VHH binders against Protein DOG1-like 4 (DOGL4). Designs and how they scored, part 17

Target 1, 232 residues: Protein DOG1-like 4 (DOGL4), of Arabidopsis thaliana (Mouse-ear cress) (q84jc2)
Amino acid sequence: MSKMRNLVEEKFLEFYESWVIQLELYLHQLLIAHNNNTMSETELRHLISKLTTHHKAYYTAKWAAIREDVLAFFGSVWLNPLENACSWLTGWKPSMVFRMVDRLRKSRVVLVEAQVKKLEELRVKTKFDEQKIEREMERYQVAMADRKMVELARLGCHVGGESVMVVEAAVRGLSMGLEKMVKAADCVRLKTLKGILDILTPPQCVEFLAAAATFQVQLRRWGNRRHYVTHS

## First folded at step 3 (VHH)

Design r8 (from c13 with Y103W; framework vhh_7aqx_2)
Fold by ESMFold2-Fast, scan of step 3:
Structure r8 (fold): chain B 232 residues (1-232), chain A 123 residues (1-123)
Amino acid sequence: as target 1 above (232 residues)
Amino acid sequence: QVQLQESGGGLVQAGGSLRLSCTTSGRTFSSYAFSWFRQAPGEEREFVGAISWSGGSTDYADSVKGRFTISRDNAKNTFYLQMNSLKTEDTAVYYCAASEIFWGSDLNEYDYWGQGTQVTVSS
């Protein structure tokens, strides 16, 4: 089991490093598209499709890895401490992407009233889905505390082979419950991302995706510099 | 909007093989994750296998792992379930399903479903 956990972490670390490098390349393409209005709507939609496919590839790889070792995603070794500190259930908090949308609102990007209404409806739905998952996590944490107390009491009274079975069952329950919650959170992330892209025009999608990718890349760079303080 | 149609079901002897197909009419086949579910008489619908948007990842129920293989052919807008070493307990109506967002074993997250195809494994 410990050897399987190490393999999952190593494989996902290798995957994630490659995935981030490709994200940076897509970010450069997004910035070029934004600055140079030479691309047709078809070309912009193709670029947006490459980004959405890239994000779907991340979740495909993540869900395969979660099935093998969900705990690897709580305090991930492929993320620096700052990235881990900003995580909500192993990833970005869905409602946070609306802050990127708000930048589009406050900058020179013009959103029509119909888009504003649909984005607010999506924001409300997203926050509702977040709260539902948070309630499930709270129930899980309370149940975990109750199980720990029962096991502590049991171990104080009698120790034997029976305690091994109880511990193994609890660990299995922990992993299965966390996997379900992580997948649920990821589904909200994907629905939120798709919803925003469906509401925005192709040029607005490019600007939104560029803002999101910039934030992700900069957060990683800033966290890496703070983690490894070097003197030149 | 996407329509799913199963084919390939039938009667087969235990230890035999069968291949199920599911054809789709969607414009962007690669944007969908696909799965197979089955339902035996008097039982709940259960997960069999799933394939991701790109085909790069697959997942299987423990009961079929090593015996069944899910695959997709983007050129034909079709995905498949290759069933080997069939057992009598594999007898069920097999359903194909598609989702734009979700990939995995929760049937409630799939938006589009086929009509079902009967698979009967005789002893």
Scores: ipSAE 0.012, ipTM 0.296, lowest interface PAE 8.6, mean pLDDT 81

Design r9 (from c13 with S105E; framework vhh_7aqx_2)
Fold by ESMFold2-Fast, scan of step 3:
Structure r9 (fold): chain B 232 residues (1-232), chain A 123 residues (1-123)
Amino acid sequence: as target 1 above (232 residues)
Amino acid sequence: QVQLQESGGGLVQAGGSLRLSCTTSGRTFSSYAFSWFRQAPGEEREFVGAISWSGGSTDYADSVKGRFTISRDNAKNTFYLQMNSLKTEDTAVYYCAASEIFYGEDLNEYDYWGQGTQVTVSS
């Protein structure tokens, strides 16, 4: 229903605005921890835990929202055009985080051989899971076209009172397929994030999370600034 | 990392109520989302209900909505399935499951499982 779809978008927009504000506050804490060697390992682990809880809150809200209206996440109203352009299946591309880890290594972070080996194993697995989802999306797009074409053809030939129910069933099926793929992509994101945090030490986790949050916040600011300058 | 153990199963008459418990080992209980699945003889394992990492969201199979309630108690490292208005079709082995990564109905995304507890609803 259109009213339900509008409500989902409005509700998630309110959630996302608050979620980003809290992310910026956590980023501030991560940057303080990164620049100050006085924080204990226990304090660093507590901060890392707050960030992982924050990301889990995002996926909890997202999965509730996509169950109601998955299409709201394709061309999201709470994201600017630059953020939308950089999305892969409604979120960040999992393999992108390894580029961030590579930058971390080149800047200041020395990884031991065991960590390098585990990161390479995780990178290979993440790329494999990513490709699996790409194949699922391709199969979905083909099946969606076949189903839609068959149903449209049948409606054109036989216009009985059943046509409304057939169309509604088809639309529901298409949405359910997208929901499953978005959740699968989000699972790869969460597995990749957890995997990296499990491999890195607490100080290295802080640097990684700070880099990731900085990129997310800056991408949003770059997109918003470009829009303002262009239309001001 | 986490071990799960179900309890509370048994024989109950149709229309009755039963509460299943799943106790977990470990100190990271709050980092897990939890689910209940069930399997009747000769059938595939099916989703019953799930509760998110924060407990702020719950999800249920259509067949149990309004009759079953999932909840968690972080202080006791335990989560529950309250089953009301039981039907003979609810007869199954009930399994609890946990994931740090997933919340929802896809059983393949859960790596930690209990051993199952039998629920038999007689008429």
Scores: ipSAE 0.397, ipTM 0.737, lowest interface PAE 3.3, mean pLDDT 85

Design s1 (from e24 with S53R; framework vhh_8fcz_2)
Fold by ESMFold2-Fast, scan of step 3:
Structure s1 (fold): chain B 232 residues (1-232), chain A 122 residues (1-122)
Amino acid sequence: as target 1 above (232 residues)
Amino acid sequence: QVQLVESGGGLVQPGGSLRLSCAASGFTFSDYYMNWVRQPPGKGLEWVSGISRSGSYITYADSVEGRFTIIRDNDKKMVYLQMTSLKTEDTAVYYCATRYWLGSSYTEFDYEGQGTQVTVSS
């Protein structure tokens, strides 16, 4: 028996599969660029721009999809169980990106004092923005158990035109609230990514993007292999 | 028992055109992203083009962008590669390949075909 999917899930599954394949292709180009120290600054900036555009395309598609069905992004059918387990509000946790920057500093990436200071300022701001979203999520969960919401749920158990309309309006409001939170989280992700790329030199950007893409691709691969082994 | 059978290769002059075909069997073709990859003489596998399940998303390697067109026919279980403005650098054995949910990656191409030889020379 095939797994059932709605239209939003089917469309985004096809989009996401294609998006990841293109990410793997860009990762290959990033690894070649990293090993070729004769590439011009213009060539490196062009490659970085391709990756930036690719990530923006993901959020454009995602925001169109969540406008139709935000719940499709919680326990996504286009992600394996490991990818879903590692998700924070339907995507990567913004502060995790700074762990990748920290790991690169232990290799051959040399950061000057001004960059270290700007990265620390960005890290603090990112954590603050994450905390604001986490508080909003807590408020959402509290609202779900709120007396008024409980009363609306009770009314939904009784067939009546006016009660049905009130319950439907409340459910629509909850869905819109969740969509707003997901978009807020995605805005923090994009601002964090842009902030890091603005601070780093083009060669450092290539190294950073390669590390981020490698982790994303390998997480998918590890999850797929573990599922296969467990499935046996 | 995944089977992919490539055809349509041959000898062609620079600037010429060829249409490659790949017949798929042994899996639900419409549930899989399809790729064309090639192996030039004495070199490793190079990814050429890919097409999503319904054909809505298509990607090309920079070296073939604007010259090659990938298309699929899910009813016939076929994927095609239309090649125009062929260059000597396009000389290779061409394979079609799938991405299985459980095992394939860009760095590891799974294919079950013999490939089809394309030779571009004057």
Scores: ipSAE 0.438, ipTM 0.736, lowest interface PAE 2.2, mean pLDDT 83
Fold by OpenDDE, second read of step 4:
Structure s1 (fold): chain B 232 residues (1-232), chain A 122 residues (1-122)
Amino acid sequence: as target 1 above (232 residues)
Amino acid sequence: QVQLVESGGGLVQPGGSLRLSCAASGFTFSDYYMNWVRQPPGKGLEWVSGISRSGSYITYADSVEGRFTIIRDNDKKMVYLQMTSLKTEDTAVYYCATRYWLGSSYTEFDYEGQGTQVTVSS
C-alpha cells in the first residue's frame, strides 16, 4: 500500500534532495582537494568549514521537522530502502565512522601516535554513548507493550470520541520520547564528527570527509538502482 | 568514446571577459555533474566551478565567486563558463571535467578535456 505523505514528509523530502545535491558538489570539491596537494591549509580549512556548516544545516532542519513529526523519520520516505536499512535511529551509526578512519589509515593517511590514542578514546566514548541510547530505545520499545498501551489499543478499536483523544495524547507522549532519543543520537553523531575533525589534520579531514560523503552518496545511488526509486 | 572539448580560451587584458565552452559526447550528459577546473602555470589542478545534473545547483571557488558563471545545456550537451573581471591570477589552462563516483576509491576525474589556454596579461 502506498503511504500518503504528510506535509512534514514532503517538505523534508524536498529539503533533503537539495541537501544531497549540494553534498555531491562538496564531495567533488573534497575529491579535488584530496588529489591536489598544492592547496593551502587555509583553503582546506575553508572547505572543511563549508562541509561542517552543511552538516549543521541538515540537523537544524531535521530538528525542526522532528518537532512537528518525529515519526516521519522512522521510515523516511526521502530515503530508499537500502538507506533506511542502514539507518540507526534515523541516521548513520556514529561508531561506523571509525571504520572509515581505519580504512584511511591503511591507505595513505598517516596518523601520529597522539592522534591514534585520541581516536581510540573517542571510539570508546562513542560506543558507550551509542549503547546507552540503545538501552533507552529498548526500554522504550518494551514499554510500548505495557498495560496502558494495550488498553489504549483496545479503546482504539472501539471508536469513541473521548477514547480517540486519549489515544492521540498517548501517541503524542510517545512521540516526544522518540524525539528525545533521536536528538540524543544526533548529538552523538555531531560530537563524534567534531571529535574526529579535531583530531585530524586539515588534509586528513578532507580525506575523511570525502570518504564519508562518498559512502553516503553511493549508498543512495546503489539503493536507487536496486529499487528504481526516484525521490525527485 | 567519451569526449570533452573545450574552446573559447585566449589572451585578454585584466578586467576583460571570456566565455569558455565545453562540448560533451559519448556519455549520458545529464547524469553527470559538470565542472570547470584550471591549472595555473607551475601549480596543481584547481577547482573553479561545478553545476548539478539539472543545473539547479551551482557552486564556485571563492577566488572566482561573483566573477564567473557556469551554465549547462543538457539538450546541447554543453557547459559554459562566463568569465568576467579577469585577473592575472586567472591565467591557466581550463578544463571541462566530470566524475561519476563509483566505489570507495578516490580517483581523478572520470572525464576531462584537452583544455583551453586562458591568459590574462596587460
Scores: ipSAE 0.019, ipTM 0.388, lowest interface PAE 6.8, mean pLDDT 86

Design s11 (from e24 with Y100F; framework vhh_8fcz_2)
Fold by ESMFold2-Fast, scan of step 3:
Structure s11 (fold): chain B 232 residues (1-232), chain A 122 residues (1-122)
Amino acid sequence: as target 1 above (232 residues)
Amino acid sequence: QVQLVESGGGLVQPGGSLRLSCAASGFTFSDYYMNWVRQPPGKGLEWVSGISSSGSYITYADSVEGRFTIIRDNDKKMVYLQMTSLKTEDTAVYYCATRFWLGSSYTEFDYEGQGTQVTVSS
């Protein structure tokens, strides 16, 4: 059913639309803070806290949804095709966040040597955790092609509801493994984000978060604008 | 065609109240997130409030939080903005919109020839 949405998809679509609108509002506040230079450290910390709380709210909602239907997050209906094409295990690839860090190195807000060293250590650790998850995904894909799973699928096509039920139970078990991997990837994302924010000063955090939010909003806007562009 | 018709604006004293209405037609209203945005004289568009398709998620700009309330009625295809404790800085033309992009000034809504004027003056 190519155009039908299940209840989990409908519920998360509504949540995600609201979440993105709030992200755009926070982006506007980040850009004002970045351009104004008059905000106190306490005010900047408060804005950074609002953004971190916002990202945590996303993962809280996501983990509740994947418990019900993890497959909804592979080829998500609330993402446009461009956003889906850029996804790694249902979200941003953790190592890509360091491209936003590269923008900070070229800005007026200069990173000190101690920060550069800590960011490089974090990059290496993030890359290691990322590769560990990629190996787990490879094992999962091999398990999906397991001889027993292939035989169960073949039997399910030719025998009554009892065989279909056995296949459904096996698929459910595999979905639980997929949920665990998605949560592991999300934990790497959150730890990487926290690590970067812990290393950066408040003005640098504002610039980093503004760059990251700009990328998310722009990617969504470009993908959505595709509907208004005629290709001759 | 998508049509959004705003009404309920007027002249009010500081501390006063107004209720704005938006009548929607030409689309499946119950599937769309709805926004109120405003344009003060000589300034750009400012987002005010938003409400999700079912009404489960509501958000307000910091400048209006606690003073304004957004409401929707999917059966009537209406969005409302209840404004209380109005300030002179709330003076603007108010528009309803299906989507609004703040970071890059993108919007799906054509603001020309529509809106409702709110003037707060002593």
Scores: ipSAE 0.214, ipTM 0.610, lowest interface PAE 4.8, mean pLDDT 82
Fold by OpenDDE, second read of step 4:
Structure s11 (fold): chain B 232 residues (1-232), chain A 122 residues (1-122)
Amino acid sequence: as target 1 above (232 residues)
Amino acid sequence: QVQLVESGGGLVQPGGSLRLSCAASGFTFSDYYMNWVRQPPGKGLEWVSGISSSGSYITYADSVEGRFTIIRDNDKKMVYLQMTSLKTEDTAVYYCATRFWLGSSYTEFDYEGQGTQVTVSS
C-alpha cells in the first residue's frame, strides 16, 4: 500500500531518523558503561539523564506533531512494517518493559526484595492503566462506527458545501479524541519508565536502558532487512 | 550505484582546522541522511556527525560537539565537515556514510568512498 505523505509525516520522518541515530549512539555508551565497571555513580547518572532527556525530546516532538495530524502516527511511515506491527497506540506497550526487567533479573541484575515489591506494584498499575486506555479506545471505535458517522461519511462523499463542512468537523472531533488517547498512552509509557528508573540503581538503570534500546534498534534492523530498498 | 568520494584530509597541528568534503553520486541525494564517520588507528568505526535530508536536523558525537560543523548542499550533492580545534585524538580516516530514507525503508550506514586521512600531530 502506498500512502501519500503529508507535511507532518515528512517532518517527523526526518526528525525520527535523527533521533534514532542519536539513540544508537547512546546505546553504544550504555553498552560501554555496562561492560566497564569503572564508571562512577555520577557518570552513570549523567548517562541515564541523557537518555531520559532524549526520550523526553521524542515525546515533545511527537506531541507537537500529533496536534497537527494524529492520524499520521497510526501506520507511521517512518516505521517499517514490523515496528508498526509491534506498536500499541502509536508506541511501545508499557507493560512490555517488565518483561525486559524480568529477563534482566534472571541473567545479571540482582534486585532486593524492596525493589521487587515496588516493581510488582508498578506492573499492576501499568496494566491497569493500559486496560483503561484500551477500554476508552474501544468506546471510541464504537462511536466512530455508529450510524451517524457513517451517514456523515456518505454525505461527504456525495455532496459538497455544507455537508463537507460537517464531515470535516466530525473528523476533527475524532482526531482530537485520538490525540487525547495517544497522549494518555504516552503518559503511561513515561510514568512507567520513570517508575522503573526510580526503583533501579544507576547500574541497573543502565542495564535496563541498554536492553530497551537494544530491543528497539534490533526491531528496526530486523524489519529493515526484510524491506531493503535498492539504491540504484 | 551509490558512490561517495571524500576529500580534504591532511596533516594539521593541534588546534588547527580542516574542511572535509564528500561528493555523492548514483542516487537521489536528497533522500538520504548523511553522516561522517571515522576510524582511528587500531580502532573501530566511530560515528562523528549526521545531517538529515533537508538539513533541518543535525547531530554530533559528544567528542566533537562544538568543534565540528556538518553542512550539506543538496543541489551540489555535497556534504561537508568543518573541523576546528583539532586534537590528536581526531586522527583517523574519515568516511562519508549514508542512510537511505524512503518511506518506511531504511538502510544501515553505507559508505563506498575511499576515505580521507586526517592526521593531527605537532
Scores: ipSAE 0.022, ipTM 0.409, lowest interface PAE 4.3, mean pLDDT 85

Design s12 (from e24 with Y100L; framework vhh_8fcz_2)
Fold by ESMFold2-Fast, scan of step 3:
Structure s12 (fold): chain B 232 residues (1-232), chain A 122 residues (1-122)
Amino acid sequence: as target 1 above (232 residues)
Amino acid sequence: QVQLVESGGGLVQPGGSLRLSCAASGFTFSDYYMNWVRQPPGKGLEWVSGISSSGSYITYADSVEGRFTIIRDNDKKMVYLQMTSLKTEDTAVYYCATRLWLGSSYTEFDYEGQGTQVTVSS
């Protein structure tokens, strides 16, 4: 049932709610640091480290959950419909963060030539890794539509005489393939985030992380507020 | 509709302890993340601690880590803040709040209680 949640979904929903609340608290600290210039470089590095650790904690929890039920991450119950609609392979699309980096070039923060070159090299590498995963997912989806998978799906439609073992084996195979794909996509996300933060100065990192967190939090609030709106 | 009633504040010497209580009504308490927030005299709101709906995830501000403990009792619809090794800097009005909202200042808490005053002085 779509309204019935399994244990993995319930545990990750509670985790994710807590994770987003902490992200909002970090966003507040990032905005104070950016607007008031009240923090030393050491304090900025500590704040950046907190955000980095926070994102790593998300992937640690996610990878534990997908080992149990990767399908919970396709159409996630802890995400509102707007968040789900904006998802690429169960998360943010890696190349999209470079649009936030491009915003930095149009702000009061100035990127030096060496940084621009490294960011462009990282962007190209990220897009290559992203496209490689997309091609692998396309091959996976094509394999799902081949004759053998169609036969297995047809068998699954005839409940009351079919072998439960055959359906379970097919679902297990699907889940293992998806888990591999999701982890590959998450590795590109983490590699891209680390790469950007390694290239930027601490003040630039603060502005970048504030932009990213603002977008994530706003998207969630927009989708959640839609549920409270009464239309005449 | 939502009502939060804080209690347990008072005057305490530095190094002392206090236990704050928050009684919740008017909503499904067991579904909500709960926070403790404080406002020192003449300053803005400062987040102190938070606890997830079941109690599985707990976070503390760096300034109170190791000194404060947040606890919830879903059957009684209560959240508590056990404060130890109190410092003069902990002097504030303490509030419990049901959520963190991204407002015009980019952070705000949805609370409806009047708070409880904690004064730490010699």
Scores: ipSAE 0.271, ipTM 0.625, lowest interface PAE 3.9, mean pLDDT 82
Fold by OpenDDE, second read of step 4:
Structure s12 (fold): chain B 232 residues (1-232), chain A 122 residues (1-122)
Amino acid sequence: as target 1 above (232 residues)
Amino acid sequence: QVQLVESGGGLVQPGGSLRLSCAASGFTFSDYYMNWVRQPPGKGLEWVSGISSSGSYITYADSVEGRFTIIRDNDKKMVYLQMTSLKTEDTAVYYCATRLWLGSSYTEFDYEGQGTQVTVSS
């Protein structure tokens, strides 16, 4: 299934490829840091900062792109089908990261009671925010099927000069709504990430970030293996 | 069949410069993200630099940032690595590697050439 790509898709695809490569590099560093207990706290903090900056760069690029075409991020061409299938509102589901934290707790990471409490509070808040966005999305989806959209669909079947303008205006309106939702979701992601990193110690942060990056990279690898592209 | 041929390696003193070249054939070059990787003696492969299909995005490993420059020519199907201020730790076999950049998928499989030896020694 080949989709005609627009300029936004092409540009972001290219960006994402570079971004992922850099992420893999950082993952390597995180893994080294995780396995080597000789790194100083300053060094760990520096590494964490690099990762956070990297993630911020992603969202900066994303937000710039969604201003132009938010629809490009629904069914992202730069992601494989598995990655897309696992996406929630164009990205990772914020609440999923707590599963990673739980896994860390079950491993060698020891959290103090105060951290556990804060993480639980953050979990609850994150879930609440997710649900709020989901409700808004549901409302939006219902609205898309309203009379106005039906009229738009009718106009699309008989596209004359004036009809095109109406359709474009309607599409823009819809896009704006989607953009708002995507941004809201991204904000929850960023807040959640920041929240977790604020609760964890530097070594714990490194382990968490390594786990997160590993998950992302592995998801991509698994998906790619299933959808092999010939290099002819 | 994908072919990558590296050249330009050699012996150089610390602080010296080298320019590596990679000639690509057997695939649509402009659809690939191109990379340089290296393998130091007794070590695994290390990523060095990458350049997107159009050249719009370039990345470097921290160890080479500011010293190395990656360039590509899609018309000639070439990718280059200008290395300056070379250090002994830069000694390695350098490989040109490609990752497919097609809209709906990214390959995790990189193609590599035969490599070119870079030795930095006083």
Scores: ipSAE 0.020, ipTM 0.432, lowest interface PAE 4.0, mean pLDDT 85

Design s13 (from e24 with L102F; framework vhh_8fcz_2)
Fold by ESMFold2-Fast, scan of step 3:
Structure s13 (fold): chain B 232 residues (1-232), chain A 122 residues (1-122)
Amino acid sequence: as target 1 above (232 residues)
Amino acid sequence: QVQLVESGGGLVQPGGSLRLSCAASGFTFSDYYMNWVRQPPGKGLEWVSGISSSGSYITYADSVEGRFTIIRDNDKKMVYLQMTSLKTEDTAVYYCATRYWFGSSYTEFDYEGQGTQVTVSS
């Protein structure tokens, strides 16, 4: 299993490095599109589609990997320490993207009142879904410390095949619980992203996606300068 | 000693083909994502293509998609760029690198070669 776990981490590390490189390429295209007023709606929608497909590819790969080893996503080897420190249940915190949305209000591509109302409704719903998951995570952490888990830890101190199998079953149960919570968090992320893109016009979508990608790429760059970020 | 040595550049007419090679030594080549980047005369660096450590994931700049093919051979510690349907705007010094450049604010290479000149001219 330890060998299998290492292979999952290695495969996802290779995938993620390639995924981030492609994200930087898309960011460059988004910045060009943002500054080019001659680009057609069809061309903008095509670029937005490339970004949404790119994000869906990430979750497809992630969910395949967490089925094999969800713990690889807690303290991920493909993320630097700063990226790991900023993670909420193995990824970005859904409500944080509304900070990028707030910047659109100050841009030359301004939001109309109907969009502002829909975005506020989505923000409230997203925060509610976030809090629901946080309560579930708290219950999971309490279950880790409950009497049955303490008894299993004591049992694990004894040598025997039955003891080993009971402990392994408990560990599998814990991993399945984490997988369900991670998937729930990812579903909130995808619903929030889709909801924002459905409310925004194509030029506003380009600006929003550029802001989100810029933040993600800069966070990675800052974290790669380890002592500057972790000690400054 | 870490080295990246590019070769295969030259003078070619528009519509022609060239194959660039990059020979790596002094590091664990099979662990590294490899990139091709270029610098046209009087312009900044432009990222061209990248390939993951095993070769499973490949990306291209829009300007070269469908015309260029990146290949790696981990046993030989080589990365290649097969260029077809060359245009005058492809004229540049081509570099292989373990890192890449995107946008105006980021350029950093762990390992970078001396480059190979590609001139597309009639």
Scores: ipSAE 0.185, ipTM 0.617, lowest interface PAE 5.3, mean pLDDT 82
Fold by OpenDDE, second read of step 4:
Structure s13 (fold): chain B 232 residues (1-232), chain A 122 residues (1-122)
Amino acid sequence: as target 1 above (232 residues)
Amino acid sequence: QVQLVESGGGLVQPGGSLRLSCAASGFTFSDYYMNWVRQPPGKGLEWVSGISSSGSYITYADSVEGRFTIIRDNDKKMVYLQMTSLKTEDTAVYYCATRYWFGSSYTEFDYEGQGTQVTVSS
């Protein structure tokens, strides 16, 4: 069944396309910065700042959109099936980034003991926060299957004025709950990202961000090859 | 497995020109950034130029800016380096290199070739 795109989906799709293009530019800059090793610390910090600002812009746009329709982000039409399949609560799983850090540690990134300790602490905290959100989501999913929701679903099958209002109200309530969870997840993402960047040196940050951006871009490319997604 | 084969090197006088070629195989070429790097005698590897997967973004090292041109052909899976106004300090083994994410692994520059020798001498 072809899903009709709503206005929120269309707008965010356009935004995301532009955002990804800009991300690719930043990725290029990050890679060059990493490869050339001629940039000053000030220049590196500036580049890092640009990337962080770019990510913040994404979440600003996302949060504005989810206020209108959070459901649009569950099965995002602007993402291919692979990207969606790899999504955790409408985005990347926070704990995943530590795998990237671990990989970097095995390559060029030399971390001092103090950094390692801080990263481990952050990992533990991030995992804890993820689990907490997952438990809430489970609770939410169970609640959706309760008798009241079943009754609402039944009522929804009977197109009547009052019944429609009840169903709409219920859906709104559910949407609000989802919005809270999504925002909570996003906060964990942002905190995790910030935490990592605060622990790493500027050169390390650049390498980390490059890895993250590369992963994101490649995931999209891989998915698109397998599943052509029309974004226009 | 990523394979890169460089060619086009040689002996040239200062002020001369050379065109290097790199043939890529073993991966989806159009998905990855391509780079040229070089290793001067007795020195480590240094980055020369990079080009994005689509070719939309190009950057050069300061030492070669304005003299070198990087080009890629995704259909042919080729990357080129047109070198002009060559200097003695450009003498090096030149390598085609890529950096990519494969699965859960982020890779550094991957060199799968012997490189091509460029010698600039009067």
Scores: ipSAE 0.358, ipTM 0.731, lowest interface PAE 1.4, mean pLDDT 87

